# VH-VL binders against Large ribosomal subunit protein uL10m (mRpL10), part 56

Target 1, 224 residues: Large ribosomal subunit protein uL10m (mRpL10), of Drosophila melanogaster (Fruit fly) (q9vpl3)
Amino acid sequence: RGKINIQRPKAPHYERARVVAVTQPKYPELPKAKSCFKTRAERTQQQQENPYNEIIAREVRNWLDHSRLVAFFHLSSITADDIFRVRVQLHKQNLHLKSYGSKIIEQAVKNTRYEAIVPLFHSNHCIVFSPDPEKTAALLRIVRRVPQMVLLGGIVEETMLSRNQLVAYAQMPGLHAVQAQLVQTLSQAPGHLIQQLQAHQNSFVQVLDVHAKNQMNEETPKST
Key: E = the ipSAE of ESMFold2; O = the ipSAE of OpenDDE; V2 = 0.75 times the mean of E and O plus 0.25 times the DockQ between their complexes.

## First folded at step 3 (VH-VL)

Design n9 (framework fv_anetumab; at its last look DockQ between E and O 0.01; V2 from the best seeds 0.00; counts 0 for: pae E 16.1 > 2, placed apart)
Fold by ESMFold2-Fast, scan of step 3:
Structure n9 (fold): chain C 224 residues (1-224), chain A 119 residues (1-119), chain B 111 residues (1-111)
Amino acid sequence: as target 1 above (224 residues)
Amino acid sequence: QVELVQSGAEVKKPGESLKISCKGSGYSFTSYWIGWVRQAPGKGLEWMGIIDPSDSYTRYSPSFQGQVTISADKSISTAYLQWSSLKASDTAMYYCARQLDYSFPLDYWGQGTLVTVSS
Amino acid sequence: DIALTQPASVSGSPGQSITISCTGTSSDVGGYNYVSWYQQHPGKAPKLMIYDVSKRPSGVSNRFSGSKSGNTASLTISGLQAEDEADYYCSSYTSSSTWVVFGGGTKLTVL
């Protein structure tokens, strides 16, 4: 059907048309097939200074603004055919697998509450977007069969969640209001915030985990 | 209260078939994988493979691919580890454990099933 | 076939702190933060003590802590007690075809 839900991210054909309209006369065209895995040459190319980065950064910001579910993954060596099969399987569940360079991600989230995700993208990575947070369980079920894709964390209903928090969210009942209440409860476990802040920071995932915990703690007063 | 209960010890001769079980309780059985871990006498732990009970998807460590079969019956919350033809080298303690996926720990363990294969 | 490298044994006195190392490669311990530690008493099943390098499950004493530097993860036990005497195994996610790998194990003796 040709009807599009206005509250959701634009369909791939509409989003692509918007990017083409902006890039075709002014900047290099964005490839139609976006892959989670980028070749080394493609990653190097994305790191070059040019106006193309600003346009794609706006695309990323649009995906973030219109997605109620965003999941971040580390990606180890995987064939183009294998990742394409995963992308097709995810698309059937309204889950959109995308890859963007570190500079583009940095530019997209600069001066937003999501700046803490930038360190996650200094190695091979991909992001899954969806307008439907109820698809979190389906996402994790699909991805757990792809050992090369390792969950780092995500954003659900504008709330940054660590890997463990996102998994816990996926295991909750399918009622939205109940899930929101339970997310707040899971994030309120007393006595470990000080321990997490005093932990040695030896990874970007730990940085995101601390930030996600602080983000949820800051939001607790709003939920009362 | 999460619990995994394994079948009792087995004594078999080489060439015999065997199927041991691991029953989960206190959690949603289809929401977690069951991993199998082997421990030969006086040796360390070896990860053998996993099963997703929701659709019986399996993945094996290369050392155990073709040597054993992992299966599950979600209607009775039970996973199985099976040999078509036992060898003396299969003598070991076999543990089942709950695991979300490859990057998560084995968080709850069965008590173990001792398998002894001798003439 | 592939195993993470642990010392075969380590010893300490009651009240002392000890550290057990677990060394891998960039494909496992060095590349990811998915290291777990298991305690096994003779005749018993292993028990999860540490996961995600440094996190403790509920019910595990804060005397147990984990850390990682490069390709080496470490389990530290402070205030050693007689009941800590056990075998300790590290484990990691690996991007190689085994997907999960264990260390060779370390026997802790409390003298």
Scores: ipSAE 0.383, ipTM 0.689, lowest interface PAE 3.1, mean pLDDT 79
Fold by ESMFold2, look of step 4:
Structure n9 (fold): chain C 224 residues (1-224), chain A 119 residues (1-119), chain B 111 residues (1-111)
Amino acid sequence: as target 1 above (224 residues)
Amino acid sequence: QVELVQSGAEVKKPGESLKISCKGSGYSFTSYWIGWVRQAPGKGLEWMGIIDPSDSYTRYSPSFQGQVTISADKSISTAYLQWSSLKASDTAMYYCARQLDYSFPLDYWGQGTLVTVSS
Amino acid sequence: DIALTQPASVSGSPGQSITISCTGTSSDVGGYNYVSWYQQHPGKAPKLMIYDVSKRPSGVSNRFSGSKSGNTASLTISGLQAEDEADYYCSSYTSSSTWVVFGGGTKLTVL
């Protein structure tokens, strides 16, 4: 059994709507209220302008807490049907494709060692979560056939890895002790990993700016 | 003011069905989830499951998966806990409580519904 | 695999401070960042006293405080009063799933 609840947070019939939301996220805004009769829980709404942001941020935190593999991708222009097909292929391997706004990610990782990932999410992106770090090879095989998803890096066993480190991890012989030792060794320079991720993001942002200018889409997410 | 009002006490026989209710008022009902908690006589609290009334997304504790059905009717701001076939071991106090979602505290509690199952 | 362990009972005299512990596994750190405490008087519904480890809802006395060290959360009641005599439950969610777990409860007796 194990990780069953990670894979079933919502009914499957909403997956197609979630794919559309990845390209054009829409979040309702709550009316602000002030009252002497508000309880502490109702004041949580008042302190959070959009309560869906807090719920979604806890969802992201739950995925991070329950996933031993997290992979970050730039997502270039892709049809809703194509991204849905990729999501189904990944799901069959216990790999869960998600996308969230940068403010939501910032809320989710606040006061954690993962705060450095926030800059990766100001442009079009997706994240793959899995409880199974041994599925890294399967992930890379599937996305190899999806040129619209460009690997930026990831987290394995709570250690941030660059793109090259994650690829190298996927090629390991699979012994648990070897995997643990490698993750520890690769984590000895976390500042270097952050710079590598930022450099790749900056390069891809420049490419995306040219592509977005030619495409004229509503791809810019609004902050909450 | 936030209020959760539960249906009255029930006395049932084994094998009967039962549906108890929890009506929320004083807040936006679809903005919060409703959790259900069991407390057997003289025992501690057991979280049973939760529902998001906005889309009927439901999650159950493994101990209660398949034992009960949680549902909601957002048009009347009411959540339900339902058994298809009661057992004597279902005798307990049942509370509903409001949560922002499954990972948030149970901030407002109903008064409880005592269910007694005996024959 | 996840459980929240509380002592069965604690006692104290009026005016004292007492602490109730709630211990879980350290592999579920995310679950223990959202620890809540509930007070239940006999015959009544539980009441939320502390959430998110240490935050106090409005209307709850500042005599109640919460903390966490490692995999153990603690509820501290200072200036103990007779009205504090009740059952106290901690709760959190499991870090490997999305359901909520309660501790077994602690009966507080004011001597």
Scores: ipSAE 0.000, ipTM 0.432, lowest interface PAE 16.1, mean pLDDT 75
Fold by OpenDDE, look of step 4:
Structure n9 (fold): chain C 224 residues (1-224), chain A 119 residues (1-119), chain B 111 residues (1-111)
Amino acid sequence: as target 1 above (224 residues)
Amino acid sequence: QVELVQSGAEVKKPGESLKISCKGSGYSFTSYWIGWVRQAPGKGLEWMGIIDPSDSYTRYSPSFQGQVTISADKSISTAYLQWSSLKASDTAMYYCARQLDYSFPLDYWGQGTLVTVSS
Amino acid sequence: DIALTQPASVSGSPGQSITISCTGTSSDVGGYNYVSWYQQHPGKAPKLMIYDVSKRPSGVSNRFSGSKSGNTASLTISGLQAEDEADYYCSSYTSSSTWVVFGGGTKLTVL
């Protein structure tokens, strides 16, 4: 019984091949998931004064107000699939990837403390929101592997941070860890201080004793 | 202080396998990537690839894809560069360097490992 | 292919200011200003001198500065000293590539 060559299956009989060719379900090409991230050009053209822009602007404001971590990214030549993959990864960490038009952002942040972010949105951008500032490290870890996402900066605990500052923040031990370390250091400090103070006192006493002994030896008259 | 220490110079023959090492210290090894850079004698710097020691994520330059293997052992804070079969053209100085991500510079460098491949 | 072009050599006298250029093949070179400069003395490992076009790492002399115009990054060394004689490499990351690219290097001679 000849070993069925699974690597080079014999071409089916002509009739079978015809039937298979005709019966192959033409799966509708999955509509190329239009990248939810419209190019800047596409976004700019569509931003006609749509009453919906106000609604979206309110949404953006809401995200900004309720997020303790906001990160701004430039997107460069990223595919819809790649974006989706990143979105899923971020979502697993309770990080929310959003993209808005520049006009919407401008409208959203107008007369707010966030007006300074407007210049960041002159190209294709996305925003990641999180209620948890401790997720900064997780965010950076995920996006580091996505070369098309360029970190521009962010907002952490209502403070605008540069790219480098965000990275530094992510590397810092959590506030609680720092507090714990501080407490530990403070708790050890009195012991060390006492030791140092005692050491100096002991040294001083020793020096005085030596001096006293030397003086006593000098006062012993050589009895001739 | 951040330091990368590489293994010593190697003298090999064509066809031999080789694995050189780069040990990081003075920082969280898994928080940064390790890049490898080749420099042939009298030539410029060539970026070979990078590894994230945290999960061994790797990326190679197109020129080095399939030519070398980059690996890491995070338990001992060490990254590796290896060849299955060395060529005379592999004769070069090899540097490891710390890199936070693609957009960050190689901020700390190892001292380099000279690899000489001669018949 | 993304390539960075540097002059092969530059020279200057002590106390002078010299500039080394690094030109990319596309406007994407340096992306959001991800250009680095490295100094390498003979027989030594490269040292980071400038990153993000113009930022200096701790411990690097303020004589070293970086700038960018268009697709050309520049390293300027002011007050040239004998110790500055070395090879200088520019490097860049582009969003279109997932690898780091080095320039061909520039040999700086202090006359």
Scores: ipSAE 0.523, ipTM 0.769, lowest interface PAE 1.3, mean pLDDT 85
ESMFold2 (binder alone), look of step 4: mean pLDDT 93; pTM 0.947

Design p12 (from i3 with heavy chain Y52D; framework fv_imvotamab_arm2; at its last look DockQ between E and O 0.02; V2 from the best seeds 0.00; counts 0 for: pae E 6.0 > 2, placed apart)
Fold by OpenDDE, look of step 4:
Structure p12 (fold): chain C 224 residues (1-224), chain A 118 residues (1-118), chain B 112 residues (1-112)
Amino acid sequence: as target 1 above (224 residues)
Amino acid sequence: EVQLVQSGAEVKKPGESLKISCKGSGYSFTNYWIGWVRQMPGKGLEWMGIIDPSDSYTRYSPSFQGQVTISADKSITTAYLQWSSLKASDTAMYYCARLGYDSSLDYWGQGTLVTVSS
Amino acid sequence: DIVMTQTPLSSPVTLGQPASISCRSSQSLVHSDGDTYLSWLQQRPGQPPRLLIYEISNRFSGVPDRFSGSGAGTDFTLKISRVEAEDVGVYYCMQATEYPWTFGGGTKVEIK
């Protein structure tokens, strides 16, 4: 009589196993106590196929379409107070910090030119939008003081930029500054040209004058 | 010209709900935050809270947290302050104000007088 | 919370004379960004508050030059060089450096 190993019962016959699997009471998972610490991102991720998600997705698209500067950040553990502080600072620069769930972002950018950003949203993230690409430097200055915000990349003038490229862009003189410099340079060019042309003429006249003077001196008879 | 126009004076009884409005005009409504300030009769100004109309992000003063609800409808460029149940102590003038980029309240509504009496 | 203390509570002034209002904060109002978010508001009788000065010393648009703000750290002053009849009202300082934002208790300016 084979000792029934109570510690390692033989796997039931396949048919019995199926019956047991089907008859096992599915205990409702105790509502996991909504950790008070669910990040806005986590709260938005759990929002299933809610018509509301479509609305938010449209909003995200609208932000993307009307923004000339978009920056993506990883958001580490940050307090509500810190978020507020950052938002206020960004507001001063007409920069808008938003946070969306990854699913919403995915829905928002699906079949759009922005689809490439989806991999950036696997973790807690936030997005900063601006209608002004010249605010890139201001944005980076602000976020440097916020260790909880890590720059991942961005979109400037419809071009996707890496973190390094975005930093480099921020260090460049603004388009207007460059244009102004160009205009200034161009405005000086005619003056310089005129000066150069006049310089040659003046030099020629001087040479002629010297020549004329020398001839006059040679014609003056040495009055012995 | 930047203007904030608030809803008219309200006379209510204790326990009643109330929602007052602040409509912004003459500027991009979603680019500026709207704050609410309480002034009790004969008293000073009290900060209540602020809202970013662009996404309805709100931040309340601790003293007003849970006491009022601040909201906004950007489609009609309007911010709201509401009570679920008014108290006599809520009798005050309420101002909405725009937060400027310098973190000042640069434009103010004309105020809404709320009187709560039995 | 940052406590804003204004002095005096009441300032009776003669027309054409200068007035000075003090505002003290319980802590420094210098923000981490280096700016000081102190503003001055005027509230005339029966009117909403009006912004006069922002960031200590900057006059808001349309504010007469007789109004000036000064100060640093925890001590701030609003000055009216020549008080006019229209200047009657209550003046408030406000800090927006630390949340929650707070107002001073107000200073009533009256004509003697």
Scores: ipSAE 0.830, ipTM 0.934, lowest interface PAE 0.6, mean pLDDT 88
Fold by ESMFold2-Fast, scan of step 3:
Structure p12 (fold): chain C 224 residues (1-224), chain A 118 residues (1-118), chain B 112 residues (1-112)
Amino acid sequence: as target 1 above (224 residues)
Amino acid sequence: EVQLVQSGAEVKKPGESLKISCKGSGYSFTNYWIGWVRQMPGKGLEWMGIIDPSDSYTRYSPSFQGQVTISADKSITTAYLQWSSLKASDTAMYYCARLGYDSSLDYWGQGTLVTVSS
Amino acid sequence: DIVMTQTPLSSPVTLGQPASISCRSSQSLVHSDGDTYLSWLQQRPGQPPRLLIYEISNRFSGVPDRFSGSGAGTDFTLKISRVEAEDVGVYYCMQATEYPWTFGGGTKVEIK
C-alpha cells in the first residue's frame, strides 16, 4: 500500500515511488529465523524420507497380496557370505527373502488383513515370499540348514498359520498338487463328475483346515 | 519376450562420474536378480556383482567392492551401474544379465561400451 | 576364489566335426543343496554372451541339441557334436556355487 499509481507524471514520481518502496517496513528476519534455515532443510529432508518409506511399505503390501506363500523368520546375526548363499538358494526355488525395518512393515500392514503379524517384527526378522505355495517344503528344507533363521509362522493361500501349522502344510503339498492336476485332467467331464471331484477337493481342504486347527490347539496345552 | 536393453556407448575422461542403465521388459522385473559383467577389450568375462531389484539387496565381487555401485529403480524396471571416479582401466564392455531360477545368467543385454581416455 | 580353467585356449574345427571344451574348477562346485551351479555361455563375434547349458547338462531354451554338457565335481565338458558355421565364437564356463562367481578364461572355436 502506498502511492496512487494512476497519478504518475514523470521521473520525480518514479523516484518517489522507488524511495517509498525501499523504505517500506519489511519485517526483518531475526537471527533465529535465519538460523532456522538449516532446520527447514532438515524438515524438508525428513519429508522426502517419509514418501520413500511409504513407497517401500506399498511394495511390502504388494508382495503380501500377490504371494500365495509368506513365511516369517527371526533372523540372528548372519555373515554377508552366508546370507548371499541362502538368498541365491532361495531364489533358485522362486523364493524371495526380504528384510525390512519394523516400522516399514508396521506401516505396510496397518489397517489391513495382515495387521496381526506386526508383533512378529518387533525383533530382528526377515520374510520369504513366493507365488507358489508348493514351495513350502523346499523353503523349510533350505532353512533347516540355516540356524540363524528361525521360523515364526506364515500365510498360505491367504490363511495365517502358526509355525506348527506351516510345518504340517509342508508335509501335504504333494497331495494338494495331485488333487489340482486331477481336477484339471477331468475339467472336460460332465457336471456331475466335476461336482463330485470339487466336493472331494473341498473335503480335503476341510480336513487340512481341521488338521491345522488341531495343531494350533496342541500348540497351547491346557496344562499351562 | 524377455529383453534387457542397455544405454548407449560412453566416452569419458579419468576422474569423471558415470551411470549406465539396463532396462528389463517381458518379465516380472522384481522377481529376478540382475548381474553385471565386465569384458575388457579382447579379454574374458568378469562378474562384478548382482542386485535383487525387489529390495535393492546387492552383492559385489571383492575386486569391484568400493569401485562401483549397483542400484535399481523398479518403477521403471531399470538397473544401474555407477562409478564415482572413472579410471583408464575401466575401459571395457559392460553387460547386464538376468539371473534365472536355474542359478545361471539366462538373458543378456546388448552391452554398453565405456571408453575412458584423456 | 574358485579359479575356472578352460582348455583348449582355441579350437580350430573342420565344419561338421565334433568339438570338445574342458572346464576345471580349483575346488568342487557341488553346492550344499546337492546341485552344481555350473553353466556354459556362447559369445559370437560382436554379440553379447548367450546361455547354452545350465546346471552342468541342462540345455537352455532354443539351444540346438548338438550342444551337450557333462561332468561332476571339478571337471566339466561342453561338446558340440557337429560344429556349424554359426557356432564360431568364444565359449565360457561359469560357476555360481561359491562367492565370488567366476568365469573360465574362454575357448575360441574357429572353423578350419
Scores: ipSAE 0.770, ipTM 0.907, lowest interface PAE 0.9, mean pLDDT 81
Fold by ESMFold2, look of step 4:
Structure p12 (fold): chain C 224 residues (1-224), chain A 118 residues (1-118), chain B 112 residues (1-112)
Amino acid sequence: as target 1 above (224 residues)
Amino acid sequence: EVQLVQSGAEVKKPGESLKISCKGSGYSFTNYWIGWVRQMPGKGLEWMGIIDPSDSYTRYSPSFQGQVTISADKSITTAYLQWSSLKASDTAMYYCARLGYDSSLDYWGQGTLVTVSS
Amino acid sequence: DIVMTQTPLSSPVTLGQPASISCRSSQSLVHSDGDTYLSWLQQRPGQPPRLLIYEISNRFSGVPDRFSGSGAGTDFTLKISRVEAEDVGVYYCMQATEYPWTFGGGTKVEIK
């Protein structure tokens, strides 16, 4: 089971009509190329005019605060049916697959130890939350069969872990091994942790650039 | 053990004020929202509103906005539902319930019967 | 507001036989975060409601495995595989996907 609070600051006055879903196929109202190319003025105005973002950010903060396992993924092109199947498989393991805009994540982690994660969400992504850190191995087994989900890193027991550290954590069978790895991470200088996050940030940007160009090429005819 | 214990049954006259309570125990009170649900005699359940006890953020169902006040005192782990002027139509059973982090009402109080009549 | 419609209103069931309760919403219950916040509650005679199922199909702690939930989008079902005497009561579906949160009208399960 995951953690979520529904928090709605200032009894919000939002006028938003609810769309059916972001994960299900629907009529051609789904934003395609146009959503990726909105002007900066349109994005800023929409963000400022949507107090719903503050409520969702509070919900995200609550998930972060009550999840002992959080994993961050880049999400490449995937069908709604495939992501739905993955969501169901994860949910059976008390693993909650969610996605949020980068603005919402930024608001959720503001003035917390987790502010460093914001750059991970500059593009298409998803997050897996769970109260059960022992489910890390199950998470990795499920997503191993989903090449569209690329692990970027995570948080275990309130400690930021790189991709490789999270994989190593999942292989450790005992509490002692987990505690030893956490102690080593905590004993490192804060600058080392920041450097690891900056390296993932740079790698993340590079991976996203490749995926964006690959998706653009996939939209062209085969003759290209 | 998570528990929500509500104040006892009330018999009131129209126009009187009333404040009923819901005391949470067995968990971190400020980490979970508390909701209020009305059940009129022989009827189903109606969502009245919610409160986040950590900062007193409240949200009301439109049907109850302005009709009741939801509040909390986190120092004594207690949420409240209050009326400034009761009506006979306020006769009902009132429940408090804790919002689980998966947006479900996971633990419920025993209920407070409010009877408003002359 | 999302209207939740339950059928049947009353479900007389022979002890040990299955029961099935339907809940239909006026719009999709899939939240923008990708999850569906559909719950099932049980209210036994003279008792407060209790949570049975959350997020369509997940049994809450202490709920017997004879209770199961299913569905998607706008159509949801609660099933009791073998009704016991203690299962008598009124069952409610509830959505918490969109504010205000709303309940179905209830389905009374009785032993015939």
Scores: ipSAE 0.102, ipTM 0.588, lowest interface PAE 6.0, mean pLDDT 78
ESMFold2 (binder alone), look of step 4: mean pLDDT 94; pTM 0.960

Design p25 (from i3 with heavy chain S104A L105F Y107I; framework fv_imvotamab_arm2)
Fold by ESMFold2-Fast, scan of step 3:
Structure p25 (fold): chain C 224 residues (1-224), chain A 118 residues (1-118), chain B 112 residues (1-112)
Amino acid sequence: as target 1 above (224 residues)
Amino acid sequence: EVQLVQSGAEVKKPGESLKISCKGSGYSFTNYWIGWVRQMPGKGLEWMGIIYPSDSYTRYSPSFQGQVTISADKSITTAYLQWSSLKASDTAMYYCARLGYDSAFDIWGQGTLVTVSS
Amino acid sequence: DIVMTQTPLSSPVTLGQPASISCRSSQSLVHSDGDTYLSWLQQRPGQPPRLLIYEISNRFSGVPDRFSGSGAGTDFTLKISRVEAEDVGVYYCMQATEYPWTFGGGTKVEIK
């Protein structure tokens, strides 16, 4: 399931629902996915006591730098068996599902063009990497059947794209020149991914967005 | 030219088996889901099921689960809809369609008319 | 199952005049991924269905700009700004938010 059924359910009003969700214990829905689903407390504990954080951060950076397709997902509660089946299906298409702690991702992308993605990772998350951007269509078809994985956005050929822009890219034929033109056209709206981050995350988004915009403006040489 | 070409009209008797085809061309066949849709004479559209040709993963509408089998042969870029035992109530136009933009059927076959009568 | 209800059942229109078709779902079409999988199809006499609009308001390739879609949640509308002779046919809304996927009952557009 996992679909919103709110037409006439007697759910609390939005603000009251948020309060109830914060206070209610979710013991029956114990985290099931070992790789992608961790509680906030578990992530904090692992980050504080991990002696190899810098090595793992470098691994994340290498995946980002060498993947021509990167897709970011919010992950709801999912069983180990279910995520394993998804991983196997993705692997058949040369798509690699990875999960990292938010602090490690922050360390990996800090002071880089990708710093704006940090707010995405204050919740449960998974990332899919691939060297083959032609696999974007296959990725979206597979994850559409996994309601626990919610696409937030991604990076294609080093260009940050919103969910809708990734869908548009996925619908192109395998002609690389035409796909490159589409990516360039879609990338001309520079605020789209950051606006999506601001809509979905409630952390330091405005402060980080201003910082990220300043950082991105300074990464391009003014004279080459 | 992206196309889905379906097999020709069929006239069958109740209890007979039938397998109709839908051949894709002009696109990467294994990278797109293919769905089957029924239209009974003078009536609207009913979704029957879908298949992902790369691994033959299928999903059926509950109304059609156990009534039909959907399959695909990626070596000849063809999807199939099959009945083990036809009923008069199976008389309908059957369409195959490719699943494109945001779970919308963007390319449609021309249809296969199946008539089941004694 | 999500029930899709279309109104009107038939819409006789004069050439060049606008036409409007409504589609109502029995429950919200917002998927857990945040998308609304609502599309509109056109079926001309003797032809297979043809995609007009996907995800509420996006025109498919080759679809004239006189077609537009709008709506949210459970209430959706397809509008034809200036009906042409070639627009005669049956129009269907479709949801792919929840299994089983379901279609509206259809609206026949004809010239009077």
Scores: ipSAE 0.000, ipTM 0.417, lowest interface PAE 16.7, mean pLDDT 75

